# VHH binders against Regulator of G protein signaling rgs-3 (rgs-3), part 18

Target 1, 363 residues: Regulator of G protein signaling rgs-3 (rgs-3), of Caenorhabditis elegans (q18312)
Amino acid sequence: MWRSYKAETPELADETQEVDLNLHDSSESDHEGRQSRSASITSSTSAPASNDVTLQVPITNSSATSPTPSTGSMYFIAGMFDGKEKVNREQPPMPTTDGVEYPRAASWAAGNCANVLNDDKGKQLFRVFLFQSLAEENLAFLEAMEKLKKMKISDEKVAYAKEILETYQGSINLSSSSMKSLRNAVASETLDMEEFAPAIKEVRRLLENDQFPRFRRSELYLEYLEELLPRSYAEKWAQSFEGLLGNHVGRHHFRIFLRSIHAEENLRFWEAVVEFRSSRHKANAMNNLGKVILSTYLAEGTTNEVFLPFGVRQVIERRIQDNQIDITLFDEAIKHVEQVLRNDPYVRFLQSSQYIDLLSKLK
Short names: E, the ipSAE of ESMFold2; O, the ipSAE of OpenDDE; V2, 0.75 times the mean of E and O plus 0.25 times the DockQ between their complexes.

## First folded at step 6 (VHH)

Design b2 (from b1 with W112Y; framework vhh_5c3l_4; at its last look DockQ between E and O 0.25; V2 from the best seeds 0.00; counts 0 for: pae E 3.6 > 2)
Fold by OpenDDE, look of step 6:
Structure b2 (fold): chain B 363 residues (1-363), chain A 126 residues (1-126)
Amino acid sequence: as target 1 above (363 residues)
Amino acid sequence: QVQLQESGGGLVQPGGSLRLSCAASGFTFSDYAMSWVRQAPGKGLEVVSDISGSGGSTEYADSVKGRFTISRDNAKNTLYLQMNSLKPEDTAVYYCAKTTTHEFSSGWYLSYFDYRGPGTQVTVSS
């Protein structure tokens, strides 16, 4: 017995209060006037003079033997930037998708660089990316350091440490301090592994803060994910906007579509807010990101200007000025942008050739 | 209605330990990631630690890493924060905060807080 709960529609009372806006007409008039003035002023002239002083400075032909510039010093700078040696490096092989499910591959972009490095297939894909980015030496150095760490103290370990220094000292971008520490470590007969720590930390930081973020948004990674993407996942995007945005491949295709309709700034803002929220444990980073988001997406006349309701931007601006930056700074803004994306671009995307063609490609 | 209630705050000496608890009600506790946040006098809100709905993933602020441990008992609808090696700079009001859950948040879509408790005062002083 399916009891039909009749939802009683409450009668919205029609109180049409005619607020009589008496726009009073007041008229007034006044007049004046005048004046003129002219002023002219003129003048003057003066001319002079000529003096021709022909100073015949004698051309003493002193045959100064041009010292042959010692060509030695320019060779050192050219050798450091000889990116030509990288040209002959064989590209590392692409990992196969065999035995890799989509969630596994998707997890490589989650969290930190350790997630991709701790997975054999992920690490290999990241290696390919690093090679393409001319940064493969960073990973190779870390691997060499891990190998060194596992070695017992021996002449072989010392020799290997020297080899590491020789191999990477010109290819890894280390601070002078870290490089000095590395050199000191290698110069020691008793390898103190703690002296390698600055260099390891710096290279890890480079991978984490530069290379890994690029990897996560790289075409290389996205193509690999797309190959693994079940059709059923993509089909669920038609029912879940969050599912679409939460999927790297889905978000990528949605981005392409948003570009075609000149609405990509909304997604960029969304991603920036996600990044902002991800920095919640790093107050300085969050503060900086908040300011960058304001200037990039919310400032008037920016190329990535996101339109927000009146007052939302002002609240954000005020909070930033007052140094009241926290994880909630963009909550109203992101809700608005998500709603905008849901109402039109998302609906259009699901009907677009971009989405349909993707579905047809997926197994 | 969502309710969060913190307890276990107090006065402690530097190097001491406290265990905070947060009793949660009015929602499916296990479906949501939870956070501990704190606010020190004259400072903004700081996220101290996060834990996934299942409790399988945890994150910590750099300021508390290695000293604090977040945990949850989903059967008891309770969130915990074990605080060890407390420092004067840990003095703050500590709040339990509920995050929003999105069905397909692969961890990349980070939740914001929709609810927080009234807080519990933690004072670290000699």
Scores: ipSAE 0.655, ipTM 0.900, lowest interface PAE 0.7, mean pLDDT 84
Fold by ESMFold2-Fast, scan of step 6:
Structure b2 (fold): chain B 363 residues (1-363), chain A 126 residues (1-126)
Amino acid sequence: as target 1 above (363 residues)
Amino acid sequence: QVQLQESGGGLVQPGGSLRLSCAASGFTFSDYAMSWVRQAPGKGLEVVSDISGSGGSTEYADSVKGRFTISRDNAKNTLYLQMNSLKPEDTAVYYCAKTTTHEFSSGWYLSYFDYRGPGTQVTVSS
């Protein structure tokens, strides 16, 4: 059993409701094509007709052309032992904060990556992050697919579909079934858009499982959020411990403070338990996280050891040994850790230069 | 005082369907996300499905996706779970739960149910 956290102020309540609603990507229909798939032909009799497709020049991203951003090409350049060849690329521009209120930007980190992808400025910030992470091709593919979907049927649409296949077939790691579906869709006379759905879903899943979790924790995102944070929000942390822990910027500054007093592991444990609970619909992920949390924070003598009452730790160890892992696994532990953080570190944080300096920078 | 009362459980054959209901009182129903949680004999709790206060967002455990549908009627303070294509593995006591969810990455921590009803038994067997 866990105590419920409900936002106590209208502003916090509104932010909570906004961010919670996107744990599932409601904009992506899993109903289309899952249970009923249209049979696609391997080749179209209209594909050889020159008048139907006047432009059929594929995009070539091979190492035979001057430096490309592919991993094989980059490794080859480095392996030539002289370093004279380099990849010339430009960072995408940073989105402005103009017209963006804090709750909007905070929502970009909620649930899966749907919120950030559906916001023009959020998508741009994520693009900057992906560029720095050498993973921008995944977002570029999704944008190309959206552009293709909006095109009216034409020779240009067919040419663009072929261009997408040639550009991304070697840079995006798709399953054989998704790749076959993509090839069949490009080969069809009508460009059957349902055949593109598997590839789109797989690429989105790649972004969600790897790049998006890293974006959420990035300095890039944190700095953008801090620029938008109202001083009044941070001032309310003096009256609400839950408000502090529930705010991405607040938690970051609290973490820095905790590090200075050698108590960061308590907040890291708290954050790990939150991630554990967020995996509640994925039994294998939750089971694996539970075991990792035990070994990282609760095993004796670890560098991140969190000190719990003896009985609390024993119950967790026993439940894991008995394969009795569920959402309640860390309830008693997190209750204890929250008391520890609230009683001394929280009070000291509010009196610290870390908090006072932050307030002086906010508007 | 918060009260939750489940109904609609019973014995069904594999492949059958059941519709569970949960009557809620003692709080502003539309302000809270709600969940269906189950516990099979000798197993831990599994969060089967969540629904937002407005009903606009839903989530499902991988084990029930495509078979179960969660819904709510805020005018009647009632939560529902439509269960189709039932399997023996779905045998469990099903609990209605009042929850609050706060996304970690937005600066909120995730809290699950603070109150559960007494539960209703679902048995899937020939």
Scores: ipSAE 0.552, ipTM 0.824, lowest interface PAE 1.8, mean pLDDT 76
Fold by ESMFold2, look of step 6:
Structure b2 (fold): chain B 363 residues (1-363), chain A 126 residues (1-126)
Amino acid sequence: as target 1 above (363 residues)
Amino acid sequence: QVQLQESGGGLVQPGGSLRLSCAASGFTFSDYAMSWVRQAPGKGLEVVSDISGSGGSTEYADSVKGRFTISRDNAKNTLYLQMNSLKPEDTAVYYCAKTTTHEFSSGWYLSYFDYRGPGTQVTVSS
């Protein structure tokens, strides 16, 4: 609730005094609490029987009149509509780090995917990511649409529109309605660009809502950032917990350390709340994320459970039940989680080989 | 101790302009991103604008984009919000808020608010 968020009053800054139920002492413990028991799960060993829990791209349904494209119509570098050859194509080159400073590259993960797509090095890195994810055709489709838009109405424009449809109708995952709109737009031969908008919008949405978040957490992006990270930035983490926690490379190394001591759950919660806040202008998305965070991290008995003082969790539960979800929902919880991370794991991380070896590697 | 103090609110006619200031102390101001957050009568909280620690990156809510400008003066430890073309809908209490987003962190994003001021009232009436 907003009232717990007051910088001018010392009473608000001392939230540990407001909690009546002490679930466990977190202020002067070398451990957070009751994470000592090994997790028990019904699933078997690490065999590949695990369920794939990823957001699916929209599946395109063939219409009753959707024949296979002509085999003689290929005219693109990777232009076979036969998808099996795509996996054998040559990866695009990695962008160099020449002329790239860490703040510039870090900014590619901010906001929406326009930031990465408007930077020549960022766009190239995102293209490599998409290639490795077997999804580069989504960006290629959007680039083809921009080229089409700029063309004057001509026989060449009509031919190019048909080429785009032939190239992509079997490889990009559009809804049935968006695919229909795309076919109608090409068939009109007046090439009304408004008829292409549903397909363009759906592919942009896929990049924004599925592939860009995956890029931001990808090993590819992390490795590029780490190459750029100045030693002086990493040295400042010893003076600023907030600097460590907010730095993508720092957080990565801190996560590895936390895993080694079986204490990653607080960091995962912290990251989930950051994602919750990123949806601040989309009320339905923020509401849904708030509920997911409660069930994933604050429900008793899950492997993801974080421990909060009793009053803090109950307030969150009550606000969600009453549909009183705003940007402040997790503020009290985050203060607690950051204190837990700061008081012990952070200090130990700064003394660990994980941090010391990283510093020696950086320039 | 961390302190944030807003000033510059008041009564203004529609179409007018107003500049809010926020004096900050008790932390290294330039290290952290800052935000303006408002609450209109009977409405929820709205994040109006954000600015990175260096001032190099800004974001705006759609409702104010093109009319409001966030800025900071790191030498004076002061955050600003220039509000132009004010509308009755802009009537709210405006809060200066410190985030935990460090200037040298990964990416630009809105992080947790750890401190805010008492707010300043802005009233836009015909």
Scores: ipSAE 0.282, ipTM 0.681, lowest interface PAE 3.6, mean pLDDT 76
ESMFold2 (binder alone), look of step 6: mean pLDDT 83; pTM 0.848

Design b3 (from b1 with W108S Y109W L110E; framework vhh_5c3l_4; at its last look DockQ between E and O 0.20; V2 from the best seeds 0.00; counts 0 for: pae E 2.5 > 2, placed apart)
Fold by OpenDDE, look of step 6:
Structure b3 (fold): chain B 363 residues (1-363), chain A 126 residues (1-126)
Amino acid sequence: as target 1 above (363 residues)
Amino acid sequence: QVQLQESGGGLVQPGGSLRLSCAASGFTFSDYAMSWVRQAPGKGLEVVSDISGSGGSTEYADSVKGRFTISRDNAKNTLYLQMNSLKPEDTAVYYCAKTTTHEFSSGSWESWFDYRGPGTQVTVSS
């Protein structure tokens, strides 16, 4: 009974405030016309001379003891950055793999940050990642806010809100607006929880848009997945190229192999096109990603140049130029790249020490 | 040879319902994810809904979520799209597409189309 965890996607209220930019078209006209003049003038040449004056300036050896520049000023810049005494927080413990099956762990990278946060083991692994990334305060703040929300006693709630502000005001990178709102909320005798909303939203956005994407591709997460990977999954990669690419651990090992043979650009392009396709509901994002893919992978002389059949690149270029960008933009290119990967690199990968060693490691 | 043929399109009033069908042949239907995609006049191709080969997993565009239901009958090699509460903005040519699927990020459904039917016109108008 696979319980479909309906992740309730919070309705991002599209407050499209129509800022009515009344650009007043002030038309003013003014005229004036004038005139011409030409002037020409010319000339002259002159060349002159050479004089060699050998002034023997005497090499007075004055041993001016260059004052040792007082290294004092570099300490101030280091001290301002060192002022984040990151409290020597002990590294959070790694979650064990006990009771975790591969599909469960794999699901943490799916969708949004809520998938990892709603899982106790996932959340702990993500916490370790955040610690390593010097971003653990973001999660801790959200947890503190959740605790605050659940508190019922007014006096205790106010005290805890003050503690939260004191704890996180220097460690969380909030906008000035969000920080101001947070401070106002804490300064109030009656805690309005809505005043915390900007800060919560901003921290959630940071986790979702920066930390979570990094987590999904982190060695920490990949190693955890690899420990859970059934050998049978890896064995099936020998029969299914799609299975290899579709598996996070498999794709990782294939990437390592592709690097060794200088063919990683093909996989990078493939991943970029997958990302492009994932933006199918965001026209502007799709357009931007399409252009980035063109410039990064399909432009002549780029470091990540993917070689495509004649005409395939030109069709893509033309479609982008004509604003004919949709989910199919790279279909021919991907077919070609997949074929290239299947015909040689994939076959070689299956014979490589990279794959063989992985198989030997897996249970 | 892979063949896909859509049917069930037509003219419907706003708030009405249609059921699209796609007959598939030339491949092992159950082994492949299938998609409904649509193209509105002057717009690009939009993925409406996806379904796994087994039918155990489905995905919907936000624009159609709660209104449309994708299903399949693997014994009949047929894909379906039940469209309820139709809106004028649902007016498009609807295509059945055979998909190649990858789990890019573990659990992320990534797909592209290797074959698409000729399409069926759906018009929602008063």
Scores: ipSAE 0.203, ipTM 0.698, lowest interface PAE 2.3, mean pLDDT 83
Fold by ESMFold2-Fast, scan of step 6:
Structure b3 (fold): chain B 363 residues (1-363), chain A 126 residues (1-126)
Amino acid sequence: as target 1 above (363 residues)
Amino acid sequence: QVQLQESGGGLVQPGGSLRLSCAASGFTFSDYAMSWVRQAPGKGLEVVSDISGSGGSTEYADSVKGRFTISRDNAKNTLYLQMNSLKPEDTAVYYCAKTTTHEFSSGSWESWFDYRGPGTQVTVSS
């Protein structure tokens, strides 16, 4: 990721953070559903022997249930491998704020999920979120893979690989091809870690595309981040519209305020355009996001409709129809939306109880 | 006055290499992230690569990842693009661009680029 290290207003750089925003879409549920069905039907498992091998598995509040009979069994009910609701779940402990400064915690929302996964406290907070979302198995699988990678080739490593397959085969949503690669890797007994790469990449993609965007918008993350926010950061929002929008906590409070005056769609459109621009190196993703943004925010009569000056929407529609989608697609629209947000809502936000009450509780 | 001037384009065989340069003036070069942007005939703009002001962070379009390398020399106010393993699909006018802002940096979000050079033609053909 890149950013300006010195701007026309250098003091703003201390407050401004690079944040990778993702659009909310319900297609994630459909994608997970299809993967779950595929994995459940094609996966084969055997009843393991619970012997005296004392291999540590990642802490999971999910099923300790023994693997079900093989998928080919005539007595097996289709969909049983979808994973059962966790019966006796215990919430993972919340990470403390001790030793964490605001920029560190704010970085967990930037880019892809690598930043949050590479930070001990960030990963723990994400684990709490995933537990609440019934998706902690995906993180536990990645942690198990890291443990497996560090083991020397041995009977113990082979046993652990088999245990991982049996534990996660029915609880993680992988494509049939990734599941086959995982089974082949375990069956080889030489345990070449590159053979596990397809499954690891797909699980990371599921976390990045499905759970991480929800985490960044979660009350859990925002409350943790707000606890760390210096009062001086929030005070500077009064001097800089860009500083407000660039701050995750500030944008959240501004969004609540905008909702109260029925103008939230302007900020959501702004966030969607930021995500569109962030996808500039992925042509298919950028093209798809451009079309989604048009249908979500610029189509006439939609609940989320953003009202643009005459001609601006029509230019965007024409460019999309002509397959001329590029990084400049929304430049005129975003200029208008930023002007709308800056001229009235921003000034009113700074005078609102929402902002004043926030300042009073910050240290 | 901001000025950006590209050079190094030309005709090259598939599998060949070219190195593009961009001479920048009229602003504090090291303070701004820079991009290489291209436009193939009949297509829109594609952002090929970005580099941070310090040169510490780089990003690449999926279409050029592993083949192109962006770099900068802040002492010389010059941006570079090393292009290896060139393909016919890389045929385009290549532009050097100064960005106004990235996401939450200070400045205006009204446009991704505040200035772009006149471009240099790259043609990959036998």
Scores: ipSAE 0.478, ipTM 0.804, lowest interface PAE 2.3, mean pLDDT 76
Fold by ESMFold2, look of step 6:
Formats: sequence, C-alpha cells, structure tokens
Structure b3 (fold): chain B 363 residues (1-363), chain A 126 residues (1-126)
Amino acid sequence: as target 1 above (363 residues)
Amino acid sequence: QVQLQESGGGLVQPGGSLRLSCAASGFTFSDYAMSWVRQAPGKGLEVVSDISGSGGSTEYADSVKGRFTISRDNAKNTLYLQMNSLKPEDTAVYYCAKTTTHEFSSGSWESWFDYRGPGTQVTVSS
C-alpha cells in the first residue's frame, strides 16, 4: 500500500481475522492432503537450545570475528576439555525480574546495544550472555575504558591503563593495528583517550555486530522475557497475527510450531525483512542486506528458500541488479509471506499445544 | 478511515528553513509511531526521521542529522518536521507515514508503514 497516493482505503477491507474455534469437535473437514513438502518430520520435544544466527541475516561485513574461546584463555579451555570436576570460573549473577515489566525488557533488543547497556538489569543479563559465550572480556574492557576516561591524569590513571593492557591484551580480539595503537596509547603517559579510540571502536563493533544480535535471539533473553510476559499479551495473539509476530516470545513459540511442520522458512524471511527495514537510516548497510536476503531466501535451491508468486522474485532481483534498492524492496514479498503464515499456520498454532500450554502457564 | 495530509512545502534557497506539518485523523494518533519519508526526483524512498507515539524517542537518517527535527503534538494530531540548513539534495516530495503495529502492544520489533499522505513538494534551489 505504500505506493498509493491516496489517503483513503476501503473501510470493509481493513480487518477480517476472526478465529472461532470449537475444542470439543476438533473441527476437521479435509481430504488427505500432501503437506509432506513442508512438514515431513519434526521433533516437538527439541526446544531451541542453541544460540544460532539462523534467526537473523548476518549484517556485518567487516571481516572481524568474535573472540574464540580457545584464543586468550588456553589454560581454562584445556582444563574444561580435560573433564575437570569443578570449573574455577564464576558466572555473573542473573538479574531478577522483580520490578521489570515486559515492555522494558523487550526494549533491550531494540535498535542498537546501547539500549541494553543503559539498563542496569539489561546490562547484567547481557553480561551473563557474554560470559556463557566466553566473551565477557569485551564488555569488561569497555567498562574499564569508561572508568579510565573518568579518572584524572595521575600516576593511578597510568597504572590503571597498564593494568587494562595486561589484563585484556591476550583475550580481546583486536586487529594487529588496533592492538599496536592500544599499546602505544598505554605507553604514552598523557593518556589521551583519542589514542584508545581504535581499540574501543573495534571492540564496540564486535559487541554491536556479532554479540548483540546473538543476544537478541538467545534462549537466555527469551526465557527472561517469557517470565515477564502477561497472559493478556498472549491472549491478544488470537485476535492479532501482527501482535503475535511483533512479540519476541510469541515469535519464538510460533517458530517452534513452524519447525514441527517444517515451515519455518517464511518466518525467517519475515525476520530478515524486518532487519532490512531497521537498517533504513544506513543506506550502504540496507543495500548489502537486500542482496544477502535475495541470495539466502529467494534463490532457488537454498535451504531457506521461500516461494513467491510469479514475478515477485524477478522484480526484486532486477531492482537489486540495477542498484535501485529502497525501503519498499520486499514489500510485495513480505505481504505474500504474511498472508501464507496468517491463512494456515497461524490458525493451526492457535489450536496447538504450543500456544495452549503457554497460556496455561502465564499470569 | 485513516487520513494523512502534509503541508508546508515550497521553494527555498539553500541554507533556508521550512517546517512541514501532517494532519492525521481516523486513528488514535498517540498510539502509533510516525515517520517522514522523502523521494527525490528519480530516486528511491528514504526514511528521513521516525518518532515514537509518545514523542519521547526520535531517529534520523545520517543525511539530515543535526539539520532536521521531528516532533508531534498529540493534542492536535499533528506531526512536524523542522528543516534547517536546507541543501539542494533535500529537494524531494516529503510524505507523512503511519506504522501498522500499535507501539506499546508490540514490544521491540519495528512495524512497517500502512498509510501515507499524498506528499508535499520541497524544492531547494538558488
């Protein structure tokens, strides 16, 4: 509807999603259908336990990598692999949910990682995530840099800068040039924070481009959100498909249902387009993401392929080839995908144990 | 019936200022995030700025940061864009756009546009 120059729409066409279900009769009137194309075999008992990038299209193209567990802490890694009975590392404390409403916690995933870092409970949850991902040192380094910045020039500040370098040089993942800049900045007793900027910038890019997207889709974060989810939110999903998809917990449970019928690809595409739209203020990032979405979800024969009406993929492909990418690139495709999800899997989800059992657990 | 009507466009010299307005009706205005979207001649659509339903959160395209200010008056159901230090590249049709998802009920994922106005022309030339 974006390309419409009208300010008016027909009133009768703005809503029709009414579901009136009878639990007693299992109202089913169909011949044997062949849904084996998208629902062959599923594990309904396998909850998603992995932190997987499958839920998001990769955005970063900086060739920077997340710190590997085996890089800077070999002694600890070797001990764990040797089957030591007790690990000598302590997980940071989990934040409580006391005094936290769902909208506050949901906002931690919005925008960029500043949102989670600016909330005391959100930051603590993110720290637990980073610890579990063997990447807590990245946040700790940034915190140390903020503390250093606030210190007045003194022998104590110089000593602290040297302590930071000694503590983190073997564990944070910096390029050779950024590490050299960090060492030079520490050797300079003027401690101009601009000399630390290359290292700070690179670590912040790791948090923003690699670790924050993984946090947003992590089981740790989703379980925290589910503990906070009001039953009234989940009840509204029966009257609003958009409400289901727009809710992190709702999407998670819908995804589990879709996996059980081998039909998750449409939801993955939907999420990728949402990420594309969220990059709208960064034209180069949006353009790159549009190309990645085409190759990941719309190319024939991929494991993530979604199927579109005749001509829809071809228009997207032509626009990308012509470098005519704007915010509307996927509008027709996502409209189709939403209709596919709304017309069948959504209705079935509302009758599924996935949804009904969730409702029984919520307040 | 959702209605959006932009006004305030016109011809301005480089360095000048304009203020765009968008009158909204047919929905509970304060419940929805709003955006200004522009289309320069022969170019695609660019989201210039976003504002939350309450007005407490704003975002800007890099091309306009520091020069443009989005605001809203929920009592008057009106969205504004103050444009300062205008440049020839700001020449475009500017649209007022409404989102699809009720902001406070949807959590952290951004909705997308379902309605826009007919647009108002802004021309910046000497």
Scores: ipSAE 0.446, ipTM 0.791, lowest interface PAE 2.5, mean pLDDT 77
ESMFold2 (binder alone), look of step 6: mean pLDDT 81; pTM 0.819

